# VHH binders against Dynein axonemal assembly factor 10 (dnaaf10), part 17

Target 1, 357 residues: Dynein axonemal assembly factor 10 (dnaaf10), of Dictyostelium discoideum (Social amoeba) (q54e33)
Amino acid sequence: MSALGESNNKQNGKEILHNYVTKKLTSQPYSCQWIPTSCSVVTVGKKTSGGISKGDIKIHQLEFDDTSGDPKLNLVYENEFTNPFRCLSFFKQANQLQQQDNRKFITGDFNGQISEWDSDICDIPIWGVKGAHQGSISAIDAYADNLVVCGGKDGTIKVYDTRIKPNSANDNNGNNSSPISTFEQTNKSNCWSICTNDNNIIAGFENGDLNIYNLKTNSIQSTTKLNGGICSIDSNDRSNILNQFLITTNKSFISIASFNNNNNNNIEFKDYDINKEPNQTIWSGIYSPWNKKDNENIFTIAQGDGSVSMYRDDCKLIDKVLVSDLPILSLDYSKDRKGLLCCISLKKQLSILISPC
Below, E stands for the ipSAE of ESMFold2; O stands for the ipSAE of OpenDDE; V2 stands for 0.75 times the mean of E and O plus 0.25 times the DockQ between their complexes.

## First folded at step 11 (VHH; framework vhh_4orz_3)

Design z3 (from y3 with T97R; at its last look DockQ between E and O 0.01; V2 from the best seeds 0.00; counts 0 for: pae O 15.2 > 2, placed apart)
Fold by OpenDDE, look of step 11:
Structure z3 (fold): chain B 357 residues (1-357), chain A 123 residues (1-123)
Amino acid sequence: as target 1 above (357 residues)
Amino acid sequence: EVQLVESGGGLVQAGGSLRLFCAASGFTFSSYAMAWLRQAPGKRREWVALISEGGDTDYADSVKDRFTISRDNAKNTVSLQMNSLKPEDTAIYFCARREYEVYPDSRYVFDYWGQGTQVTVSS
């Protein structure tokens, strides 16, 4: 494993990545994402009161004054639901910079239920599946306008098309659609991470299994075992997710992987160790959506020590910022405003980070 | 199947009045609090008025003293009398069933709503 180069290229002593604003939350968030075509962030998680855990959805709007004002996060929506939420995803497009005004998002909860929401109307779900998984849904990704892929504690991956209406025999709330595909992991390990488009699913599991599925043939394309639980998977190109994808693990290393169709369907891995704290969990890693134009990929990772770090493609450290004293669990780039990121911590905090990169 | 069907929407001049109706079916109506919500173009849905099982009422500040919510348990209906209407009241109005209330924040959670009825207030 190669060491991630700590090149503090602090260009002229200026912080490249800094905490723009942090807000304390009243519930524990587990996932956060920017609402497309907005300056707002959705957080989903768990609210515990009197020993009962409920689901929590919040929308926070970032307000900033270009001239003199301190950035502020305003809570513009809050609601509670029966089941605590574990993960969320907006529908991703092939072109990350051409976001359609699709403000719908999907959630997975701790009870194995999938729900679809309109970010403008979050009082009730517009679509859903009860019992999609036995146990918690740990990972979820959505693509185009209708494709939903989720993984759960039961070691299965489910694929849904939200356009398919549940059979009339299903509950009044339209919540019982059948999956179009089901994949079972051999070891029944918890699926921690998913990256999908309309052709492939990349799935990472707690036991270190990395599986690539083909959605056209409904088959396993590749299976590899890494030395660590796979916490997150993200591709630099949503239209071709196998070209290059970032893997983070619970053992202090990341992998930049590429699938080569010309070479016996082999995956090439470049593994890098963060080297500071052995076995530190890297909970999230995402590519910057803005780097495609310059053929330079930048990615950012969220770490168990409460820090967020930005790296170049050659795994050189650009900058690091301590955001919390507790782990940062989720990270997302704004696709509308260059240089903005959101993240949440186990300290019940939402932070907006800013970078010129 | 729970069904909520709104009616009574339309075009009205500023300062005018309109009465909305909601017909409920598919559940024990008298056992639930009912509400009206609205969504203006380009805005998020907002709560407007609520009536409890016992007939207690609550209103958003923006409509207080202008709107009146009522219910008829014998007919399974909820009504919203809207007086002194303003252009800013223009929205799609939804009838909703309350699932529960979150204390102490007095936050209402709704589990069903209708298709809505359009209310347009002209200046």
Scores: ipSAE 0.000, ipTM 0.223, lowest interface PAE 15.2, mean pLDDT 87
Fold by ESMFold2, look of step 11:
Structure z3 (fold): chain B 357 residues (1-357), chain A 123 residues (1-123)
Amino acid sequence: as target 1 above (357 residues)
Amino acid sequence: EVQLVESGGGLVQAGGSLRLFCAASGFTFSSYAMAWLRQAPGKRREWVALISEGGDTDYADSVKDRFTISRDNAKNTVSLQMNSLKPEDTAIYFCARREYEVYPDSRYVFDYWGQGTQVTVSS
């Protein structure tokens, strides 16, 4: 009975945020997301043997032991690839709780290549661009069925349409396809985070720059600067990403921001210090797709101290759990089973959490 | 196999100096940022100095102006000159390789380090 998370993780008769099952991996994952319409998680990362690093893709399915009922994570797919992967994104939809047919995802790697994969058949990418960036791709986000936005160490933001087929005839320098749009910065900085839909891109950078781009006019709409490197960006509403978006930083604070309808070209920020330490990295933050009564927005952050914390959008703490003694790098909400999250740590772990959501 | 071997540690009086050396093998040394970490008694391991592949340096506040990191790409070595040593500098010092650009604030992400060399500063 103590092996069952439910009976050991209640306080005052209610569910608490807790670690349901953890599995040690044979590789270091850097990103994780649930496969739509499933209880399976994709992780992408780096596998190092003898000082040589390769990329890997793993898929784990959440199952239960026939006899004990204990949860387990069954590895149902793994494969190695030449380049280590840094980031991944499934294609986001305006309504993320709507049943999704698209089970494809995009990876960005350390050598500047993007690739598209079918999660049912991950052996060979179905689309890709070699040399999309000079140097590592640090951030990627995909929307609808075809839109891919990536950013990286070269400080550029590039926009691709997966319906445009790459071929070697278009490129004399190793690039197989041209982006729809490219955005450059005057002062180049590594692009650490991207949130996109079909109208706008929000991009965050190591130097604290926050840029909003308009995809319809192919131009920058706003630029501002925060007092910390911008580790992740997520929006409460994929149909209008400027309505409210969550920014996490490497300086122990988060910000909830919006683009003011009544004051054009201004971003309004509400900053919140996460702890008393001045330099904690908050690696990721995402909104729950499971909105509550009163349209209350709930988000969850992955912290450098190994914790995962849930908040309301007024930044009131709902609950917190220590998952690892090393940073939590990435997390994702299931869109199919309310109250399930996956997360990964710098300690080569994949964990499933249950939340009081 | 990646190997990092530290040397040059020992016992020294407060106010004294030591120079640490690290010999690296099993990888393309010039392509990686290198660092020195330390672990004091009862404390977690922390980085103290970093040198990029291009030679740019960075230091923890506690050692700034007293320690100097340098590298020799021809000999595959990194060194740490430690001046004006204090008893609180007592620690095991580790040579480390920085992982490729993979995280925000990547200065605390290292994928390999040696077995370390003891530095003891007597009062």
Scores: ipSAE 0.014, ipTM 0.401, lowest interface PAE 7.7, mean pLDDT 84
ESMFold2 (binder alone), look of step 11: mean pLDDT 85; pTM 0.854

Design z4 (from y1 with Y108W; at its last look DockQ between E and O 0.67; V2 from the best seeds 0.00; counts 0 for: pae O 2.6 > 2)
Fold by ESMFold2, look of step 11:
Structure z4 (fold): chain B 357 residues (1-357), chain A 123 residues (1-123)
Amino acid sequence: as target 1 above (357 residues)
Amino acid sequence: EVQLVESGGGLVQAGGSLRLFCAASGFTFSSYAMAWLRQAPGKRREWVALISEGGSTDYADSVKDRFTISRDNAKNTVSLQMNSLKPEDTAIYFCATREYEVYPDSRWVFDYWGQGTQVTVSS
């Protein structure tokens, strides 16, 4: 746990939620996640230069200055690619705290392409699909070592298995795999969020639709409608994503939901207003993998006002920090270093936060 | 070299009108959404009006029905007609543009910015 060092942001001898280190980037990141079994963060986004937009991948390593001992984020890799990236996902595991060697991640870009990368060698993708979606991919989530679920502007949900190689017999693109499942909507609402495991997909849409798909039957299991566009979805239990899941919206509220298996057609929702502004976008919300007490799950949200707020699952505020004067888009808990979060802002910033222990 | 150059700002009495222009160069103008934002003294920058690549318009509630955004893709310009001006409209007005929507909320997502033009509305 060498990344945590001594902190001077304590109250009554305990850690508070605070900004540990921030670095201004040369590109606009849109998504960030920790590389498994490391103190390194991947950011993906857009680099605009000379009127041309390209995608980029950056990897920063959390280090300490040899002289002062101060934390710093050291850029250890960057590269540019043709299409700007919107989203990324490492492959999630049923036990998020178990050490693992799978350091591959999936990107979704603004032009409908998905790509798989080895975080140790990001020079070229190891797998990908051109034209997976018509238009931008805004939602992607990956599970185990092979399952990829993506969605975006065309309103479809597509499921890929990275072990299935492209059909090379007549391959003009070199990376065309067919999806193993496709789910369509008549209203073609933009898909903004996805949470998946190998049994279910939870998908959230711009129009407030929340759909649960069954991967075993290849069919829609449940549909409902919330009073706000669904910005992000995360589950407290990756092995059973319907146990409890957090929904953030663009209408200043969140919902904590669970699927009652004794009544398979119903989802129970508890809605909470987060702030006074009626139309604040809550870009992302994620459960802590560390503090799983019997009567509470702790989660953290990234807000459009530039703050990050930490809550109990009854939505009682634990702590809040202002990180930027522009929206926080993405955040991720380290699964390897208790108490570390990364987040990115629309002000080209990567920040490492320390949360209460 | 990307440039967004605003013009048309100035001092005007309450109830008056102004028309702002933004001249754009150095990128494929027809592929970008164009926007006006403003920043009053001591306040954060706020969104005012947007016109998409396809010509669809959207306005902040505070300026709806008083302001009109338009674009001319042949001249690479965007304009903002501001009518019935109020003292609270006093701000520096910025032209901005973006190529890609970033869901769920693109209100603050812009690739290029102008230097801004001052609008002052006297009571």
Scores: ipSAE 0.672, ipTM 0.838, lowest interface PAE 0.9, mean pLDDT 87
Fold by OpenDDE, look of step 11:
Structure z4 (fold): chain B 357 residues (1-357), chain A 123 residues (1-123)
Amino acid sequence: as target 1 above (357 residues)
Amino acid sequence: EVQLVESGGGLVQAGGSLRLFCAASGFTFSSYAMAWLRQAPGKRREWVALISEGGSTDYADSVKDRFTISRDNAKNTVSLQMNSLKPEDTAIYFCATREYEVYPDSRWVFDYWGQGTQVTVSS
């Protein structure tokens, strides 16, 4: 494992990454993402009142003046639901820079339920599956306008097409569709992370298994075991997620992986150890959508120590910012505003980070 | 409302022992994992020990074989027996619980904790 080099690329003492604004929340978010074609962030998580935990969805609008104004996050929507939410995904496009007017997002909750929401009207799900998993849904990803892939505590991966309406006979409440595909992990380990397009699923599990599935053949393409639970998976290209993808783990290392079709379908891994305290969880890692043109992939990670760090593709540290004294669980780049990131912490905080990169 | 009240802290000499207690209320105690956390001056809060709802225990490496976590579901209490105490164990100790596991291995994630009890170990 090669050490991630700390290059203080603070050009001229200017912070490359800094906390733009932080807002304390009234509930505990577990996931956050930018709403496409907006300056708003959706957070999903848990709201506890009187000893009862419910699901919580909030939408926060970033207001900023480019010239003189202090940034602020305004709560523009809040609602509570029966089940606490664990994960969230908007529908991803092959071209990450293409602004989709699709403002629908999918949630997975701790009771194994999938829900689809319109970010414009979040009062009632527009689609859903009860009992998609036994237990919590730990990971969820969505692609195009209809493909939903989720992983859960039960060690299964479910694939849904949101266009398929539940058969009226099985739909007591209109919200149950059958999966188009199901993959079972041999060890029944919790699926912590998923990255998907219409061709492949990359799934990471608690026990360190990394599985690549082919959606066309509904088969497993590759299985590898890493030394650590796989907390997050993100690809630099959603049209070809196997070209290069970022893996973060709960053992303080990151892996940049690539699937080589020319070499017996082997995955090549470049592993980097973050030289800090051993066994630090890297909860999230995500590529910057803006650097694809220059053959330089920048990625950002969220860490258990409450820090967010940006790295070059050679795993040189660009900059690091302490955002919270508790773990940062979720991170997302804005695709509409270059240099903006959102993240949430276990301290019930939403932060917007800004970087010139 | 979830309430956690720690007790049993104090001053002890190195090599000594203390037993901490936590009284829990406001939730179905037997259904939740309980933990002890500690925070030393100028340091971040760290996980010390966990006991599941089923009674399985886990410990930080720093306290393994020295500390023992236990629970009494009938009394809604969790205890931490601390033996062979070291100056490095000096901290405020917090009783904690979580409602939902973000990840099964999220040893550091808790939703509720008490005000804490001071433990001071003198050299």
Scores: ipSAE 0.079, ipTM 0.566, lowest interface PAE 2.5, mean pLDDT 88
ESMFold2 (binder alone), look of step 11: mean pLDDT 81; pTM 0.818

## First folded at step 12 (VHH; framework vhh_4orz_3)

Design q1 (from y3 with S106K; at its last look DockQ between E and O 0.28; V2 from the best seeds 0.00; counts 0 for: pae E 6.2 > 2)
Fold by OpenDDE, look of step 12:
Structure q1 (fold): chain B 357 residues (1-357), chain A 123 residues (1-123)
Amino acid sequence: as target 1 above (357 residues)
Amino acid sequence: EVQLVESGGGLVQAGGSLRLFCAASGFTFSSYAMAWLRQAPGKRREWVALISEGGDTDYADSVKDRFTISRDNAKNTVSLQMNSLKPEDTAIYFCATREYEVYPDKRYVFDYWGQGTQVTVSS
């Protein structure tokens, strides 16, 4: 396992990664994402009142004070729901410029329910499935305009088409749509992370299993066991997610993996140790959507110590910032404003960070 | 309303022992994991020990083999036996519980905790 190199490249003492604004929230978010074509962030999570926990959806708009230049996050929407939310994903189109009109997102909650929302009107879900999983949904990824992949505590991965309406006939009360595909992990380990496109699902599990599924054949393409629970998976290319993908773990290491069809369908792993506190959870890792001139991929990780760190694809540290004194759970880059990313912490905080890359 | 009340803290010499006690009410005790947390002056709150609803235990490395967490579901209580105490163990100790398990690291997510009990270990 190679050590993540500290790049001395503090070019001229200027912080590359900066905490732009932090807002204390009234509820605990567990996931955050930018609304496409906006300066707004959706947070989903849990609100507790009177000993009762409910689901919470908030929309925060990033505003700039023209006079002071100080950024501010304004709450522009808030609503409560029956079940606390755990994960969130906006629909994504492969290789297509985000259509200005696709501001729909999908949620997974702690009760195993998935819901589809319009970010313009979040009062009522436009689609949903009750009992998609037994227990909590830990991972969810939406792709194209209508396909959703989710993983849960029950060790299953399910694929849904949001265009398929629940069969009214069998469940009087429940929006129960049948999945178009179901994959079961052999050990029934909790699925913590998913990355998907039209061809493949990359799934990470608590027990360290990394499974690649083929959506065309509905079969397992590859199984590998890592030396840690797989907390997050992200690819640098949605059209070909197997080309290069980032894996973070709960054992203080990350892996950059690539699938090579020419070499017996083997996955090559480059493992890097963060070399700090042992067994530190890296909750999230995401690639920057902004291509630098030199075709270098940059990725950012959220850590259990409350820090956010940026790395080059050779795993050299670019910069690190302490955002919270509690773990950072979720990260998302804005696709519309270069250099902006959002993150949430277990301290009930939403932060906007700025990076030049 | 969820209530957690800690007791058993005090002053002890290095190498000594203490037993902390937490009385829980306001929820179905047997259905939830219980934990002990601690916060030293000027330091962040840290996880110390966890006991699942099924009785499985986990410990921070710093207290492993010295501390023992246990629960009594009939009495709605959780205890922390602390042996071989060190000055570094000086902190306010909190009894905590969680309503939801937040993966991937369940050690950091708790929904409720008490007012805490002071433990001071003298050199």
Scores: ipSAE 0.448, ipTM 0.753, lowest interface PAE 1.2, mean pLDDT 88
Fold by ESMFold2, look of step 12:
Structure q1 (fold): chain B 357 residues (1-357), chain A 123 residues (1-123)
Amino acid sequence: as target 1 above (357 residues)
Amino acid sequence: EVQLVESGGGLVQAGGSLRLFCAASGFTFSSYAMAWLRQAPGKRREWVALISEGGDTDYADSVKDRFTISRDNAKNTVSLQMNSLKPEDTAIYFCATREYEVYPDKRYVFDYWGQGTQVTVSS
């Protein structure tokens, strides 16, 4: 099925950010991402039945009704697993728009386990680590073919290589493989967000700490504190994540940041208030992989009031849509069709949005 | 299946002490936060104390410095030591767990809780 984008959103005579199709789910999703080289979205989350909470993985494919032409989200896979999932990541590449055959993703769950899945067959994980963290894994990001960085409630950041086979002798204790790096904090704040490539990790914490780690030297490069818990971090360039990155917070503001070696190795911040209320949670924010020519950067944020908003990087609003009456938790741009986004809400919904740019 | 069984409630005079226990089964106890909540007749249920899987504690303002929550991962129990009890502490006390880390906000959502144990503080 061909990628759908700008051609479909011209049907209304004016290109606007709008909800293209929404489907109610049988579970509460906590994260969503497009499967590379597809029109399909994976969601991971929690399903509670009979007082028991389990994890689930669902895959939906964007299709059209042959008669009406109306879009629909067709459930093409689902399965349940012991532990509820909190987060997911496909493996990012330096050039996000380059065609990529890697369709594997990593999950982090509420019990501290990471798992790797083949999106073509999600019946059993192909790699994993039990007990990677004590308590929930709140954030995960994967890069290249094998690098996995996770963080969570125990306040640690751990780096894994998926090419290292689990130690099956210890899987009953949750210690299947050793991390290749571990970074600890004295304050043990929950790690809510991670952005990584093969050189650096940017980690954000509940208490507002923002840490930059150097993977080549295995050391911390910078620590800074923002006036809000750091809900998400994304970079405009995965080949050099320190040049410009977007930080969203739970205090109604976002920050556009950069690391400048020519300025004594400090982080420069530009803060922008998103609305009048001072305590809105901005759950997620991501840069568009599109519209990169002529020094333009566009990002989209998922807001606690149920809105999704698109901005230029000087924080001029492009467009806004109300998707749900409950928070939007996660969103992702398609890398295969310009103008398609997916997002999920606390109202058990998966939505596909079409954007003007 | 998840089971939480409270014990140790009873009648106590003001200024006295009680220790509540909660026995947990049906889940990996050491991986989850545990909490105590209470409900007085005709009032909304309110949280009292929280202990994370890592042992960090937090308390409602009304009980700070008087109550102490602790956990024993070897026995799968959580306890609440209640000192300097007041008549206002009279309530059914519930043990609860799970899912309080649903999103980045510090909203505690508990999916599982026990049947409760009555604590009555006489003046």
Scores: ipSAE 0.018, ipTM 0.320, lowest interface PAE 6.2, mean pLDDT 83
ESMFold2 (binder alone), look of step 12: mean pLDDT 81; pTM 0.818

Design q2 (from y1 with S106Y; at its last look DockQ between E and O 0.42; V2 from the best seeds 0.00; counts 0 for: pae O 3.9 > 2, grease 24.4 > 24.2)
Fold by OpenDDE, look of step 12:
Structure q2 (fold): chain B 357 residues (1-357), chain A 123 residues (1-123)
Amino acid sequence: as target 1 above (357 residues)
Amino acid sequence: EVQLVESGGGLVQAGGSLRLFCAASGFTFSSYAMAWLRQAPGKRREWVALISEGGSTDYADSVKDRFTISRDNAKNTVSLQMNSLKPEDTAIYFCATREYEVYPDYRYVFDYWGQGTQVTVSS
């Protein structure tokens, strides 16, 4: 296992990554993402009142004070729902210029329900499936305009098409759309992470299993066991997610994996240890959407110690910032504003970070 | 509103014993894991002991075999029996709870805690 290197590139003492603004929240968020073509962030999570936990969706708008130039996060929308939310994903287009109009997102909650929302009107879901999973949905990824993949505590992965309406024949009360595909892990381990496109699902599980599924054949393509629970999976190319993808774990290491068709369909793994306290969870890892001129991939990770760190593709540390005293759970890069990313912590905080990369 | 009220703290000599008590209200007690945390002067708050909804227990290495956490669901109480106390155990002790487990392995994260009770162990 190779050590993640400290980049000497603190060029001239300038912080490359810094906390731009932090806001304390009234509820506990578990996921955050930028609304496409906006300066707003959606947070989903749990709101507790009188000992009762409900679901919470908030929209925060990044604003600048014209007088002071200081950034501010303003709450522009808030609503409550029956079930606390665990995960969130906006729909993604692989090759096409994000149509300015696709501001829809999907949520998974702790009760196994998936819901589709319009970010402009979040009062009522536009689509949903009750009981998609037994127990919590831990991972969810939306692709294109209609494909939704979710993983849950029950050790299953389900694929839904949001265009398919629930069959009228089943019980009047439950928007029970049937999944297009269902994959079951043999050990029934919690699916913590998913990355998907039209062809493949990469799924990570609590027990360290990494499964790659083929959506065309509805079969398992590959199974690998890592030495840690897989907390997050992200690819540098949505059109070909197997080309290179980033894996983070709850055992203080990350893996950069690549699928090589020329070498017996083997996945190559490069494992890197953060060389800090053992068993530190890396909750999230995402590639920067902003490619430097030299085709260098940059990725950012959220760590259990409350820090956010940026790395080069050779796993050299670019910069690190302490954001919270508690773990950072979720990260997302803005696709519209270069250098902006959002993150949430278990300290009920939303932070906007800024980087030139 | 979630309320956690700690009691039982005090001054004790090294090698002595104390029993801490926490009264919980404002939530369905039996549905949540309970924990004890402590914070020594100038140090970060640290996890001490955990008891799950089902009664499974876990302990920090520093207190293992000396401390025992227990709960009474009928009374909405959690207790910490502390034996063989050491000066290093001197801290404010907090009763804590969490609503949801985000990942099973993060045992040290909690959503609520009380005002705490002072435990002082003299040499």
Scores: ipSAE 0.030, ipTM 0.465, lowest interface PAE 3.9, mean pLDDT 86
Fold by ESMFold2, look of step 12:
Structure q2 (fold): chain B 357 residues (1-357), chain A 123 residues (1-123)
Amino acid sequence: as target 1 above (357 residues)
Amino acid sequence: EVQLVESGGGLVQAGGSLRLFCAASGFTFSSYAMAWLRQAPGKRREWVALISEGGSTDYADSVKDRFTISRDNAKNTVSLQMNSLKPEDTAIYFCATREYEVYPDYRYVFDYWGQGTQVTVSS
């Protein structure tokens, strides 16, 4: 594979996890992901000027200085929109390393609106739903070409198909769609995390509830409760998200979980304390798409102390780097360059990391 | 323009009580969560207490059962009642708020801050 993201920074002949390049931004990003088939990163977030907060989309391209050869992040697109964005998802595929022609992404904002964007032309959303949720959308995940699952402050999980055009009778602006499924919660706990494919949804909540839904039967398959709010969920295999998935929490632990119908529809958990500091929020965790060999699944977590830590799936620490003195909120692996990650902090920073694996 | 003005700080003996006030303007106060944070000399700013839009409260372990946060939406004020004060509570106390809640960790995400008020607890 191409070594564009590889570094000369080594220890004992091995690449170490390190910060390759960092850029201060003019806005606060809340989510970041690599644009498929590119060396570019999308960030979405909030820009506040003169006491007015607006949504912000930026695209940065990883480049090298013409003179020094040093890496830099070149801002190639920026625009402002009415509502601040909280979350973002490109459409995930069953094979994460498959070259992907679909470069569209979905945003969820703080005012309950979902929007779909073409990353090549982000001036106007190409599809959207106003008022999809009451209050903020905290979690969104998209799959294949059309499936969007979102959740937020109102405690609902809503499923959309972007192929379904809005009906004009139900939209004051002529642009709205009904969800193809809605799952409600009696307790109305905030939905903080979602992982989906075309068969299942795994949803995590502020109160520690973990729910698995079956999209084919439009019903809940499993409920359980962890001792901590569920900050993020990622699967090691998007074609079968129930086989093994990573859960991060706001109580300094992570869990490696699996769901098996032969085990009375119960979730099996292996919990791991990340450090001695109590109540650390582990904002995000994601499996590497590259290291999919037997017994070598690798994942990386973004921590509230400003660190990024890389683990094997037996939870042995591979390496750790301090990126910021404020929390790291979001991270993503490149699907085009092995070992290259992006991440963002609450200190208005976008960073590119290089990993040893 | 969002403005937060703290008052009520001062010198107090250990074991004593003090009540801090924060006057807020420039936003729809009832729609915002309000918080108190503090910073001791040479230390990082730390979260102390939070009160949500709906009146739900949360406290740092170090002050739980001694401090009480409350809000008055009619006066656009938030207050912090501080009982059983210890020398370790000596700090500049800041009132803070945020326009949007950024889950899952509200302890670090505040957009607007006051200038702070000094609290000094003598032995």
Scores: ipSAE 0.291, ipTM 0.628, lowest interface PAE 3.0, mean pLDDT 85
ESMFold2 (binder alone), look of step 12: mean pLDDT 81; pTM 0.821

